VH-VL binders against Uncharacterized protein C28H8.2. Designs and how they scored, part 7

Target 1, 141 residues: Uncharacterized protein C28H8.2, of Caenorhabditis elegans (q09243)
Amino acid sequence: ANFISDPRSMFPKMVRTKNAFHFLQYFMGTFRRMFRNKTEMIEHFNYYDDQVKGTDCHIQEELDFARFKSYFDRYTRTHYNPEIRIIFAIMTKDSSHMTVEFHVTSQSWFGFEDHFHMIIRAVNDENVGWGVRYLSMAFNC

## First folded at step 17 (VH-VL; from u3 with heavy chain T110K)

Design x6
Fold by ESMFold2 at other seeds, look of step 18:
Formats: C-alpha cells, structure tokens, sequence
Structure x6 (fold): chain C 141 residues (1-141), chain A 126 residues (1-126), chain B 112 residues (1-112)
C-alpha cells in the first residue's frame, strides 16, 4: 500500500493510497466499520476531500461534507450488519479519475432489510492519492 | 512531555460513591480516546471504560456497567470516572490511559494505551 | 468477551538468556485491513504498566530491539532475545479489537 498525507483531506495528516485496488478495499472496509462506533467513522471520512459535493434524491440542495457526515451518523445509529459491493467501476486510462457505483444493504429495527445505491467520483491526486470529490446517494428513491 | 495525573481515590463504604479525575498535559487531549484501567491488589489488569475524543462513543467493562460513568471535558483536558454502588471488588488502583489517536502524520491509527498515569487508589471496605 | 491466556504464568530466566511468552485469544484479532489488535505491556515492580508492542509486532518508542512480537490471528509470542536485569516485571498481552477490551493474566519474569 502507498500512503501519503493530503492537506485537502478533512484529516490532512492521515495518509491515503494511490493504488486503486487498495483505495476500494479501504473505502468499503471503513464504510462497514463506521457502523461499529463513531471512532471508526473518522477512518471512513478520511477518504473524502474537504470540497466533496453531492446529491441525494430527497434533498433539493447540494450536499457538502457536513451533510454527508450527518447522513451517515444518523444511518449508522439505526442500521447494522452492512454489506457493500461494487456494481461497476470505471477508471480513466491514466488512472486519474474513477467512478464507482456501490450497492449497500443493511438491517434496521426488527431486522428489516434496507438498501440504497451510492455513486462516487474520485480523483487520484499525484501527491496524495485517491479522494472522493463527488457522492450521489439514492435512499429509497 | 505527556503526563496523566489521577486523583480522587480514597476509602469508601460499600454502596458509596467516588469521582475520579485525570488531568492531561503535554498533548492535544481532544484528539485522543481515553480509558480507565484498574488493578486489584495482587491481581492483573482489568479494562474499565473507554470514551472517544468527542464523547460520542462510550464502552464499559461488564463488571461496571450501570454503576460507573466515564466523561471528559476537552476544554479542561480532564477525564472523569463517576463510580456509584461501590463494592468490595471495586477495590483497586485506577489508571487513566491515553488511547486511540485519530490524526497522525504517519497515517497509522493508534488504538493502544501508550501513556498511563501513576494511578489513584480506591479502597471499598466496611 | 474475548478470553486472553498467557503461558507461562511465571518465568524465571538466567541473565543473558532468551525468553518467550505466549498469548492466545479466543477470537481472531485481525481486522479487515490486516491490522492485528494485540498489544504487550510491561509492569515493572512498583510502576504503572508501559506499552512495549502494538499491532502485534511494532515496538513503542524507546523499547530496545531485543524485544520482538510475532503472531497473527489468535496465537502470539513476545520474545526477549537476551534478558537483562531491568526486564523484570509482569508482562501482559491485551486485545483491543473486541469490546470489552481484555488482558491476559500476566507473566511474571524474574531473574534467577
């Protein structure tokens, strides 16, 4: 694994990776772990750039990092047993940009299953490695 | 220089209460999770409680759940353990310990007790 | 709860000789990223415990290189390549992956 510090990260002293395979493993792994406790949630958010933007089908306004953190904080309080898998991943020939669609499943109160799709657009910065610049979520749309 | 100093120990009757404090210096307290660990006389170590950097995540050992409350004041660099319904088996030296570091120049998360205080003694006896 | 065991519980050693302490956990201490949440602590007589090894094999700052940790999953070993007089005390392993965090019973190392 290739880890370097990134001043654009919300946690700029934490190292990221330039390896696409490791990025996807760590992104998905930290996503699952954030359901365990708030301490682990910080590990997941290390992979988001401080300028991250995105959308949700239920919200009119563009989302920023604070809104995504709030979403995941609320979701992880009410859901458990997460599963995340890649539906597709597209990377530019020069390995500078990636678009990935994930399918997320989890369980809620009384074990009811829930699911949504999540699309990220990530950039492999030459100095710091892969970071998420855009996130689109579709909760029961 | 990292320092952790516990206080508030003493002699207490069964069923009584005590509040332990831990004063931290020499590091950015608000970046670290904090632990309490205890050691009964002549016995091994027992983890008591954990609180994360923001007080959002708190865990307790099985023997203290419902009787002890861990808390922190980041503005005062202080960690606390409120103990109630004390029992003879709570007699121990209580250590505060610095835990997980969430921001690191190396990119490695630390989830271990790298600095311990000198301890404060709690004795629960009639 | 994860049960941690250690062997031996008492370890008399001739100065200059090697020593090994085993630690076993009732559950795997390996997370999905490949980190092993096994730590070793030394409590010298009359002192607070001090960290020796974190993540199974990494020495803390100032720990002599005669100390080494190894193992993965559920089976771990602390080795001292040549025991010195200042190494006496009680050695604890601890797991920090599964709450509640749990310590082994300790191994008392003494100089013969």
Amino acid sequence: as target 1 above (141 residues)
Amino acid sequence: EVQLVESGGGLVQPGGSLRLSCSASGFTFSYYGMHWVRQAPGKGLEWVAYIDYSSDTIYYGDTVKGRFTISRDNAKNSLFLQMSSLRAEDTAVYYCARGRFYYSDTGEYKDYFDYWGQGTTVTVSS
Amino acid sequence: DVVMTQSPLSLPVTPGAPASISCRSSQSLLDSRGYTYLEWYLQKPGQSPKLLIYYGSNRDSGVPDRFSGSGSGTDFTLRISRVEAEDVGIYYCMQALHTPFTFGPGTKLEIK
Scores: ipSAE 0.000, ipTM 0.490, lowest interface PAE 15.5, mean pLDDT 81
Fold by ESMFold2, look of step 18:
Structure x6 (fold): chain C 141 residues (1-141), chain A 126 residues (1-126), chain B 112 residues (1-112)
Amino acid sequence: as target 1 above (141 residues)
Amino acid sequence: EVQLVESGGGLVQPGGSLRLSCSASGFTFSYYGMHWVRQAPGKGLEWVAYIDYSSDTIYYGDTVKGRFTISRDNAKNSLFLQMSSLRAEDTAVYYCARGRFYYSDTGEYKDYFDYWGQGTTVTVSS
Amino acid sequence: DVVMTQSPLSLPVTPGAPASISCRSSQSLLDSRGYTYLEWYLQKPGQSPKLLIYYGSNRDSGVPDRFSGSGSGTDFTLRISRVEAEDVGIYYCMQALHTPFTFGPGTKLEIK
């Protein structure tokens, strides 16, 4: 009866890692696991800054944290067997910013392969560690 | 109330073309995958085509591949079927049907044709 | 293509009696997540088809509880516990796992 169904209220923002390699491993690992259930999706979104912004080439307006969460919540209900790999990663010399391109594949209804590219800009915040500040998604653009 | 209204049917000669439309209302069209299904006179149902909510995933039945193109305009709540190289066996009533519904916040997932239009008739004279 | 078969193809039923329609698929309709992609549709005379059952056993909203679906894998059954006059029409099973989607040939239910 006292259970709160809003995932964000149950899993407040947590301290992350300041290690770039660990961030990438955790980001990719939790990305794959968010396809399993909503609890794992909350864990993945702990790596996104609350002020995250971004784009999708098929959506005219700029996306924010809530809209990205809704987008991936919808995507993970219609796709399965995810794979994610790094295409490139570039980090500033002071280790404060990183740009990473991922290639994502998954299976859609009927088992057909789906894929897209994802570019993130991550910032190494002194208080919480690495977090995604900007996300660009390219579905057949 | 959910409504699907097909239009664009008619009489056409073999080798001709037609464009069918389906106008949707009473629901958020952009959340749903959409189908075309046809029924030849006195025959059973045949699935024709599917398009997902974003037009990223499109599937066709074997008998229409390469001749039919499904498309949608989410801003206008409209589904389309462009038919080319029509044959006598394409003569049928064509239905649009609402497919999968994707929730962002509830986890509910529906994977079936829960609403159908009344159909539009295509006749291809041999 | 997945071949769907139905038995019987014609089903005359006494009002109030139970009815059972079988559907078989040439391939399993169970996906790796445990969902069964088998649906049942009713097309009443002069009408477009309407959904009765999705995922093998779930009734669509407004479908009377006298309708039930069962089965898994390749063998499925639609049961009507007590047939009413409004139940007449053609019942189709359909698989929605393997492209292209395929319907069974239909079972015509009639009151005798």
Scores: ipSAE 0.000, ipTM 0.481, lowest interface PAE 18.8, mean pLDDT 81

## First folded at step 20 (VH-VL)

Design z4
Fold by ESMFold2 at other seeds, fold request of step 24:
Parts: C-alpha cells; sequence; structure tokens
Structure z4 (fold): chain C 141 residues (1-141), chain A 128 residues (1-128), chain B 112 residues (1-112)
C-alpha cells in the first residue's frame, strides 16, 4: 500500500523534564510563545496531561484538555503582549507534586489590559517528568 | 533517603575560629534554602543562619551577626558555617536543617520557612 | 525580635490521655494572604528535632493524625489526642514570619 501517512503520527512529542526549575521555565516560556502561532501552542500543551481537568470562575462547567486548548486558542487570537510570573511554587516532600500560582497579564486589541491568576497542580511522573494534572483559572475572582 | 550530616565540631579556645560542614544527600540540594540551628547544653533551640538556594539571600541571628558566615557549594551538596571570634556562649550542638521548596518571581515580601529535615548535629565547645 | 512563650513548660501525662501545649507570639504570625507561620517541632531524647506541624495546622508527612495544630494571630495550640510512649520529648513552637526566626522555650512531655 502507498497510502500517505498522517504526518502528525510521525512526530514525537516533546520530552518533559524531571527538573522542577526547568519545568517552570519551559512552561512559562511555551506559554508566552503560544501567542505567536498554533504550532507553538501545541508545544505549550505538551506539558498538560491528556486527562487534565480544571475550572474557570467565569465558566460554569469543568474544563478538560480539549476545552483548555480551545479556550487558549480563542484567547490568543484576541490578546497579545503576554507576561507570566510565578507568585509561588511549592512541592510536596516526596517531590511528586507541585502547586504553582501564576499571575498572567496581556492586552486586548483595543488596548485594555487583562490579567488573571492561574493555579496548576503538576505531577512528576518517574518516566516522563512534570505534567499538569489540574488547572484553575481566576479572572478577577 | 534524605540525609544531612554535620562535621567539623570540636574544642576551641575563646576568640578562635571553626568551620562546620553539612553534607546533603537523597534530594536535589540546589532546590532548597538551608539553615543552621544550635542548642546550648540543657537549653532550647536558637536559629543561627539562613542561605537561599542560590546564595543570593542570607540572614543571620542577632547573636552571631558579624562573626559567622554561612555559605554553600551546590556542586558538592555542601553547606558551611565559618565561625569566628568564638565565645563561651557559642558552645552548642549545631544542626543543619533543610528549608522548604519555595520560588517566586516577585522578590517581595518577607522570607518564611520551616525545617523539614535536620542533621544529627555536631558539637562545638568553646572553653579555655 | 519576636518573643515566643509556651505553657506548660513541663507536662507529665498518663499514657493514653490527651495533651495540649499552648504557644504565644509577641507579634501576629498572619501575613496579608492569611497564612500562619507557626511551626511545631519535637525533639525526642537524644535525637535531633523533627518537624511535626507547619503553617499552624499542617502535619508533616509521616506524622500521626493524633497530632493537630490550631490557633491564629498570636495564640496557638498543639494537641495530642492520645499520648503514646514514643511521644516523650521536648516540643518547640517556632515563628517563621519575622526574621530572625525564634523558638519558644520548649515543653517537656513525659509519661507519668
Amino acid sequence: as target 1 above (141 residues)
Amino acid sequence: EVQLVESGGGLVQPGGSLRLSCSASGFTFSYYGMHWVRQAPGKGLEWVAYIDYSSDTIYYGDTVKGRFTISRDNAKNSLFLQMSSLRAEDTAVYYCARGRFYYSDTKTGEYTDYFDYWGQGTTVTVSS
Amino acid sequence: DVVMTQSPLSLPVTPGAPASISCRSSQSLLDSRGYTYLEWYLQKPGQSPKLLIYYGSNRDSGVPDRFSGSGSGTDFTLRISRVEAEDVGIYYCMQALHTPFTFGPGTKLEIK
């Protein structure tokens, strides 16, 4: 058979890291870059577990991987100049879980500043490294 | 297994100097701020000094400020306390202790901590 | 410096009985976010101190659930619901909001 293979099935996913500081740096770096284009958004979402769950205080339903990706796809089309900073990062004694609060700012097309807090719970998988298991977003709430 | 092992204690005359070491294993040393805490014979605990993960922030207790210097070598997983101008009241067991994992970009607010692992201690005796 | 006091300084208890240790700080240990920076440590005879409770009420890993911390502001309590022989030692509270960090004088818990 001479069927064309799906190119997406041939590309390996980015390897995560077991180093907590590298995870934080890469998570924030890819977060900023996802505002550039959809390919870089895929790189940011490589740090989210496929089973990621979470909430947003202005969205009544629970969010999953697809809904987070769709939300940020829409957000990045209408916002620019992202800044992200760590409010705190803490880790369990056994180094298996990390909780991180970020402060995010951006600007809309009409020049209004937007800002929100984002809290992640990340799990350090022995084979793969740190991945986001839970995400909570709080836009001025 | 997290381990902290102090060394370098001994008998020193008043006015002398001594360098304590703490060897860390079983965890990523460069993640954590580190502390020295001491306990005089038959007495309670006294916080001595703190150094953050990168050696950028250092604090001392009032009784040792100006006489003691805390330092670390992350490549060797080692914490140090250089003690100078020693006095009889510096006689104590000296513990190294691990601070919490905490990171923030804000670089504002006061430093806070707790000590989740302690070494076995090393004894310093200052006497004639 | 923040002065920490403890009461009682000596606490003999019957095995299986509850115990309670009070700690008072000369300054508030609440920050603007509502976090409490009061820790409890246990030093068993001949051993180094070990963390029991951090941030006022959180048990460190491996600490039995018969230990609990409570309180706010300047007044704090460590409770042991049922004292066991292995609980013998000196209990210290420590404030970790205002440098230099300071410990209470300790409470010696012993079995009658």
Scores: ipSAE 0.285, ipTM 0.722, lowest interface PAE 3.3, mean pLDDT 86
Fold by ESMFold2, fold request of step 24:
Parts: sequence; C-alpha cells; structure tokens
Structure z4 (fold): chain C 141 residues (1-141), chain A 128 residues (1-128), chain B 112 residues (1-112)
Amino acid sequence: as target 1 above (141 residues)
Amino acid sequence: EVQLVESGGGLVQPGGSLRLSCSASGFTFSYYGMHWVRQAPGKGLEWVAYIDYSSDTIYYGDTVKGRFTISRDNAKNSLFLQMSSLRAEDTAVYYCARGRFYYSDTKTGEYTDYFDYWGQGTTVTVSS
Amino acid sequence: DVVMTQSPLSLPVTPGAPASISCRSSQSLLDSRGYTYLEWYLQKPGQSPKLLIYYGSNRDSGVPDRFSGSGSGTDFTLRISRVEAEDVGIYYCMQALHTPFTFGPGTKLEIK
C-alpha cells in the first residue's frame, strides 16, 4: 500500500523510505532546502510524525510538531547557508528505531556563524518507513 | 532469518594460500561492519580482522597482520579473507561475524563493537 | 594487547543453583564517555558462539533475564540466578575497546 521512491530520485515520489541510508540522505537534503521557502519546509516536515515530541534546552515545556515547525520558521528567516552532518547514527537490533545526532551550522543575517546539535529518534513504520518521533535541540546551551 | 555461511576451508601446506568466503542473507549487508574470528582445536576464540561497511576502515589481529587480507563485495553480500604464508598455528575453525550498525560522517576513531550473529564456521588445517 | 582472564575455568553446578563467572582485564574497558566495552558470549556444545551481554550489562535479544552482567573498569561478573540444563557450554568474556579485541580463556559450565 505504500509507495517507496527510487533511490536515484532527487525528490522521491513517496515522502518516506524504509532504507536507513536513504532516510538520512533525504532528511538532511530536505533540511537544507527548507531554508529556501515554505514549500520546501513542508517537504522536510513530512519526515516528522504528527505525534513528534521533544525538548529544547531553553524551554522547560515539552515541544510538539507545531512548536518545532515554529522554531524552524523563525530560524530559517534569520539564517542561511545551512550545513548538516551526522555525528552518529545507530539502530536498534530489531531495526525498528534509529537514534541520530546531527551537527548543524548556519550563518546569521550579518554572516556570523551559528551552531547547534539535533538528536532525533526515528521509527521505521512497516507501511511507510522512517519518521521522526522524538527531537532534542541544543541551541546555545 | 539472519544467515552467515562460511566456505573455502580445507587442508593446505605450510606457506600456502587459501581464500575464505562468507555469504550473508536476511539483513542489509551494507549497513554492517564485519569480522573474522577463529578458534584453534581445543582452544578459545581469537579475533582475526574487521572491515567496516564501506571498506574504508580495516583492522587486523597482530598474529595475522601482513599475511591476511579482509575484503567485501556489498553488491554480492559477501565477505572474504585472503590468507597467505599459512602456518601450523593458523589451523582453526574460522567464523564470520556481524558487527553493530554504526554510521558517522566524521568516522571518528574510537571503534568498538560486539558480534551479534555468527556463521557456522569453516575449517582450515595447515599441516605437512 | 589486553589480557583477559576468567575464573573459574570449570564450573560444575547443580540445576537450579546460582552461578557466577568472573572476568578481569589487564586494562580499563571504560571509554572517554563512560561506556564499558565488555561482552559475554556462550558457545554451546557443537555450536557457534552466541552473544549474551554487550556493553557490560545489556542482554542481547532473546537472552533470559536470569542472566545478568555487572562490573567496573577491569573486574566483571556474569551471573546466572538459576542454572538450567540448556545453559551448559563455554562462556567467554571479550573486551571490545582496545584493538586487537581479545577474549578470555573461557569457563566451561557443566551440570552435576
């Protein structure tokens, strides 16, 4: 029932994939592209589950999908030239969960560099593939 | 469902060469680093070699360094051990073993592992 | 190379009784982040080794909870709370922090 894109496609027809390396490549690719416009941000957030939860070190309250999207709406208006790299990616032995730490860099409006870490827990749904279930952000902590 | 099957063992003269193969199925082979481990008759286990998922990082045990070469073909789900200059002390059952899933863009240097699936082993006998 | 030792080398046990196997390394198995890289393997008669415990204390999938691993730095213990007939075999500890990775000599567990 679920469509899985060709690994060679620049923009897969199916939003998600069951392949771990393709998920990492597409997640990072759409992350970089979301800095270009709202349409590209929609593409990136298709990798986040609706029930996604998480934290930020400056916010005591647990964050949800809408608040993470608001964070990135604000961030992408004031930053450009994003780079994103995998510090590590590990998967549970049953291949159902993956934990990934990213290091993100970008430039602010006047060209000053900014850095933060992003840790995700992704779940490999049998029908649709990998999606982000939990996100932790460390901006200037 | 995960299967590792070794082959290529046999009787060989000292100084000879032998190539071992390990065929993998039931998992995505290209995700995992792979190992060779051996067990001499009546003795314990000895780690032999490691190769990462992309063949960029390779380690050898001290007793085989310079004589053995580990390699892999991800398109064929196959792991290999090319053995040369064989000695009597290389007589053992050779197992292939799967390492953990791990990926990093930086490939930082503290490699650690565990062997969660092992093959049945193939026997190498070096004698005159 | 890191030398691994085990005690006892032979362990006869009455069914249902507890058992304990010690492992000692010549170097610390604690990495810079505080993780421990000590594994336990069981080789049952006529079989390949199987992973029991990884990272000092984590049970592999399908390993009964009567098995537990503990220890610090250089001293480690595998405990079986109630030995079953299926537990017979040779138990190896292995360090996986310092290449080359090295195994202990093994402990043969037998039923009396």
Scores: ipSAE 0.066, ipTM 0.659, lowest interface PAE 5.0, mean pLDDT 85
Fold by ESMFold2, fold request of step 24:
Structure z4 (fold): chain C 141 residues (1-141), chain A 128 residues (1-128), chain B 112 residues (1-112)
Amino acid sequence: as target 1 above (141 residues)
Amino acid sequence: EVQLVESGGGLVQPGGSLRLSCSASGFTFSYYGMHWVRQAPGKGLEWVAYIDYSSDTIYYGDTVKGRFTISRDNAKNSLFLQMSSLRAEDTAVYYCARGRFYYSDTKTGEYTDYFDYWGQGTTVTVSS
Amino acid sequence: DVVMTQSPLSLPVTPGAPASISCRSSQSLLDSRGYTYLEWYLQKPGQSPKLLIYYGSNRDSGVPDRFSGSGSGTDFTLRISRVEAEDVGIYYCMQALHTPFTFGPGTKLEIK
């Protein structure tokens, strides 16, 4: 992508980390904060690789960076008070890849609780650190 | 290169105590659960103890429960086995071994493992 | 405790010939998610044990293709399609589902 046209170029860059526990902490922290405003959303999506791919069991098409951002743009406008917890995190023997399953809950417009599971595959780039390469979302699948 | 180096073995009398150490290098020690495994002379392998990355979960083999204490110091990349009330049957080569990375907020689920790296071992002899 | 058995306990083999080692557990090694927790380790003469196969059938990094693991539930097999001189040593199976983790008695593979 063109650096000038990239929304992330308008804001101070978040430095990624090579530390697995810091990545998990920061990923979850920015996930919670993205419900606040667009600036915080951009901060969270700095943890996603530009080539990120994935699925959602209720959406037929493969999702990419733009589609994930659009999905969460809409979700965060109608949901509040997010909570996110790690079900498990597993790392490859060479410490270059991590698979993490999260359980996410939030509240919708009348205070009803919503929930889903989110599975990521993250890659530890030697220059920048951990970034999300694959994302799968599962709402009652 | 991943390395595990045990030390602290030696000759000790029955009823005595020893403290074994394992020094880790070449990987992020604080990510991994760690194990002690022993091998009596001319015998097979026996799992001794496990400690998780944060020392919250600890398991012992039946033959050592109440006599051995596993511990770790993540700041020093070190694993320890404090042995007390030693018996002749504790005579063995003691290996430290690295488990897999596993983390969960829910504190539920089955703990399972495999030992992908082992040290060279340190010998403990319990004899009068 | 889960009891692990192996057969044979001693396995002389002609170079280039196939070899098989059986391992049996007193309890199922299949967890609630469908994973099998049976590992194979090789201890070469004068060396520490090394991981060979994990989760029943997955070769560890650097393990030659001639090694394969199979089996389910309580019965497991390690197969070497063409035994080489460097394969000599003692092969242990281990269950890693039920604490305390337990090893089989070992199978000593020798070239005859």
Scores: ipSAE 0.060, ipTM 0.662, lowest interface PAE 5.1, mean pLDDT 85
Fold by ESMFold2, look of step 22:
Structure z4 (fold): chain C 141 residues (1-141), chain A 128 residues (1-128), chain B 112 residues (1-112)
Amino acid sequence: as target 1 above (141 residues)
Amino acid sequence: EVQLVESGGGLVQPGGSLRLSCSASGFTFSYYGMHWVRQAPGKGLEWVAYIDYSSDTIYYGDTVKGRFTISRDNAKNSLFLQMSSLRAEDTAVYYCARGRFYYSDTKTGEYTDYFDYWGQGTTVTVSS
Amino acid sequence: DVVMTQSPLSLPVTPGAPASISCRSSQSLLDSRGYTYLEWYLQKPGQSPKLLIYYGSNRDSGVPDRFSGSGSGTDFTLRISRVEAEDVGIYYCMQALHTPFTFGPGTKLEIK
């Protein structure tokens, strides 16, 4: 037995789930919690593939992992009280891919409500589980 | 391997009752909506009923509404159709079919689906 | 209820020849997000129906690429580029946007 040290204390290795229902619950749950602090944002982005790509209707160029993380870092500094719900979800028969549309609302200056839609395409990798491969954001477009 | 197996079909007199069962295996039953679809002899397909993964949302086709009850037991991986006040036109092969994974569309209120796995069917004959 | 029609109702085809089946709906099957809720099912003789195409044009797993779905709004087509003997059966279109879900009358494809 190894009782000298516990490697799980500071930066535990994050594992993904292969269960589609748990993925959706964890994605939404960590999304809500990332507004609390940077540690929770790290946990949310553990579900994004490093090669994730996508779009935003107000940005002409393709977005990548760093750009999405930067975008949500700025968003969570200026918004609070998030809500996220599934608008639409489908999964392929072999449970290897899913497409999900979320509606997100939050509050900003003096409680003004803001909203947008997110569409993700996720892939269930045999070794690591579900991860977001593509993300599209539509702020009023 | 996804499998759906219907049972409980048979010969019933008009006005009688019958309970169909569908046993599911090879997937996590509690994550999927389920359907019944029927086919009268020599006729096309007719959608009968839907139940969501949690039994909170249930829909029926117009021809069976008020007479049939769909239900499920997620602990037993089983889907059921309780049929009552049976008529000659209810004579058909009854299929259970798997709907899509967990679905919510609160913006439109419409449920959408496709039936990716079907059972072999069980035959119900209503005759005197 | 949405009425679905199919043409032709009977389709005798020489092996190796192309085939197409038309399906029409009484209401649009396109939603505001651009999804088309039209499906195709094949019922081979003595078998249960099987999903071929969902969302208008997506082939289900294991469906050969000689099958393709197209169309939008109210008019849809299933095409088989080269009919094989195993393709014999009844093809149904179904709309899955407006409850109750409704099937077309079926098209019987047979080898002549």
Scores: ipSAE 0.011, ipTM 0.602, lowest interface PAE 8.7, mean pLDDT 84

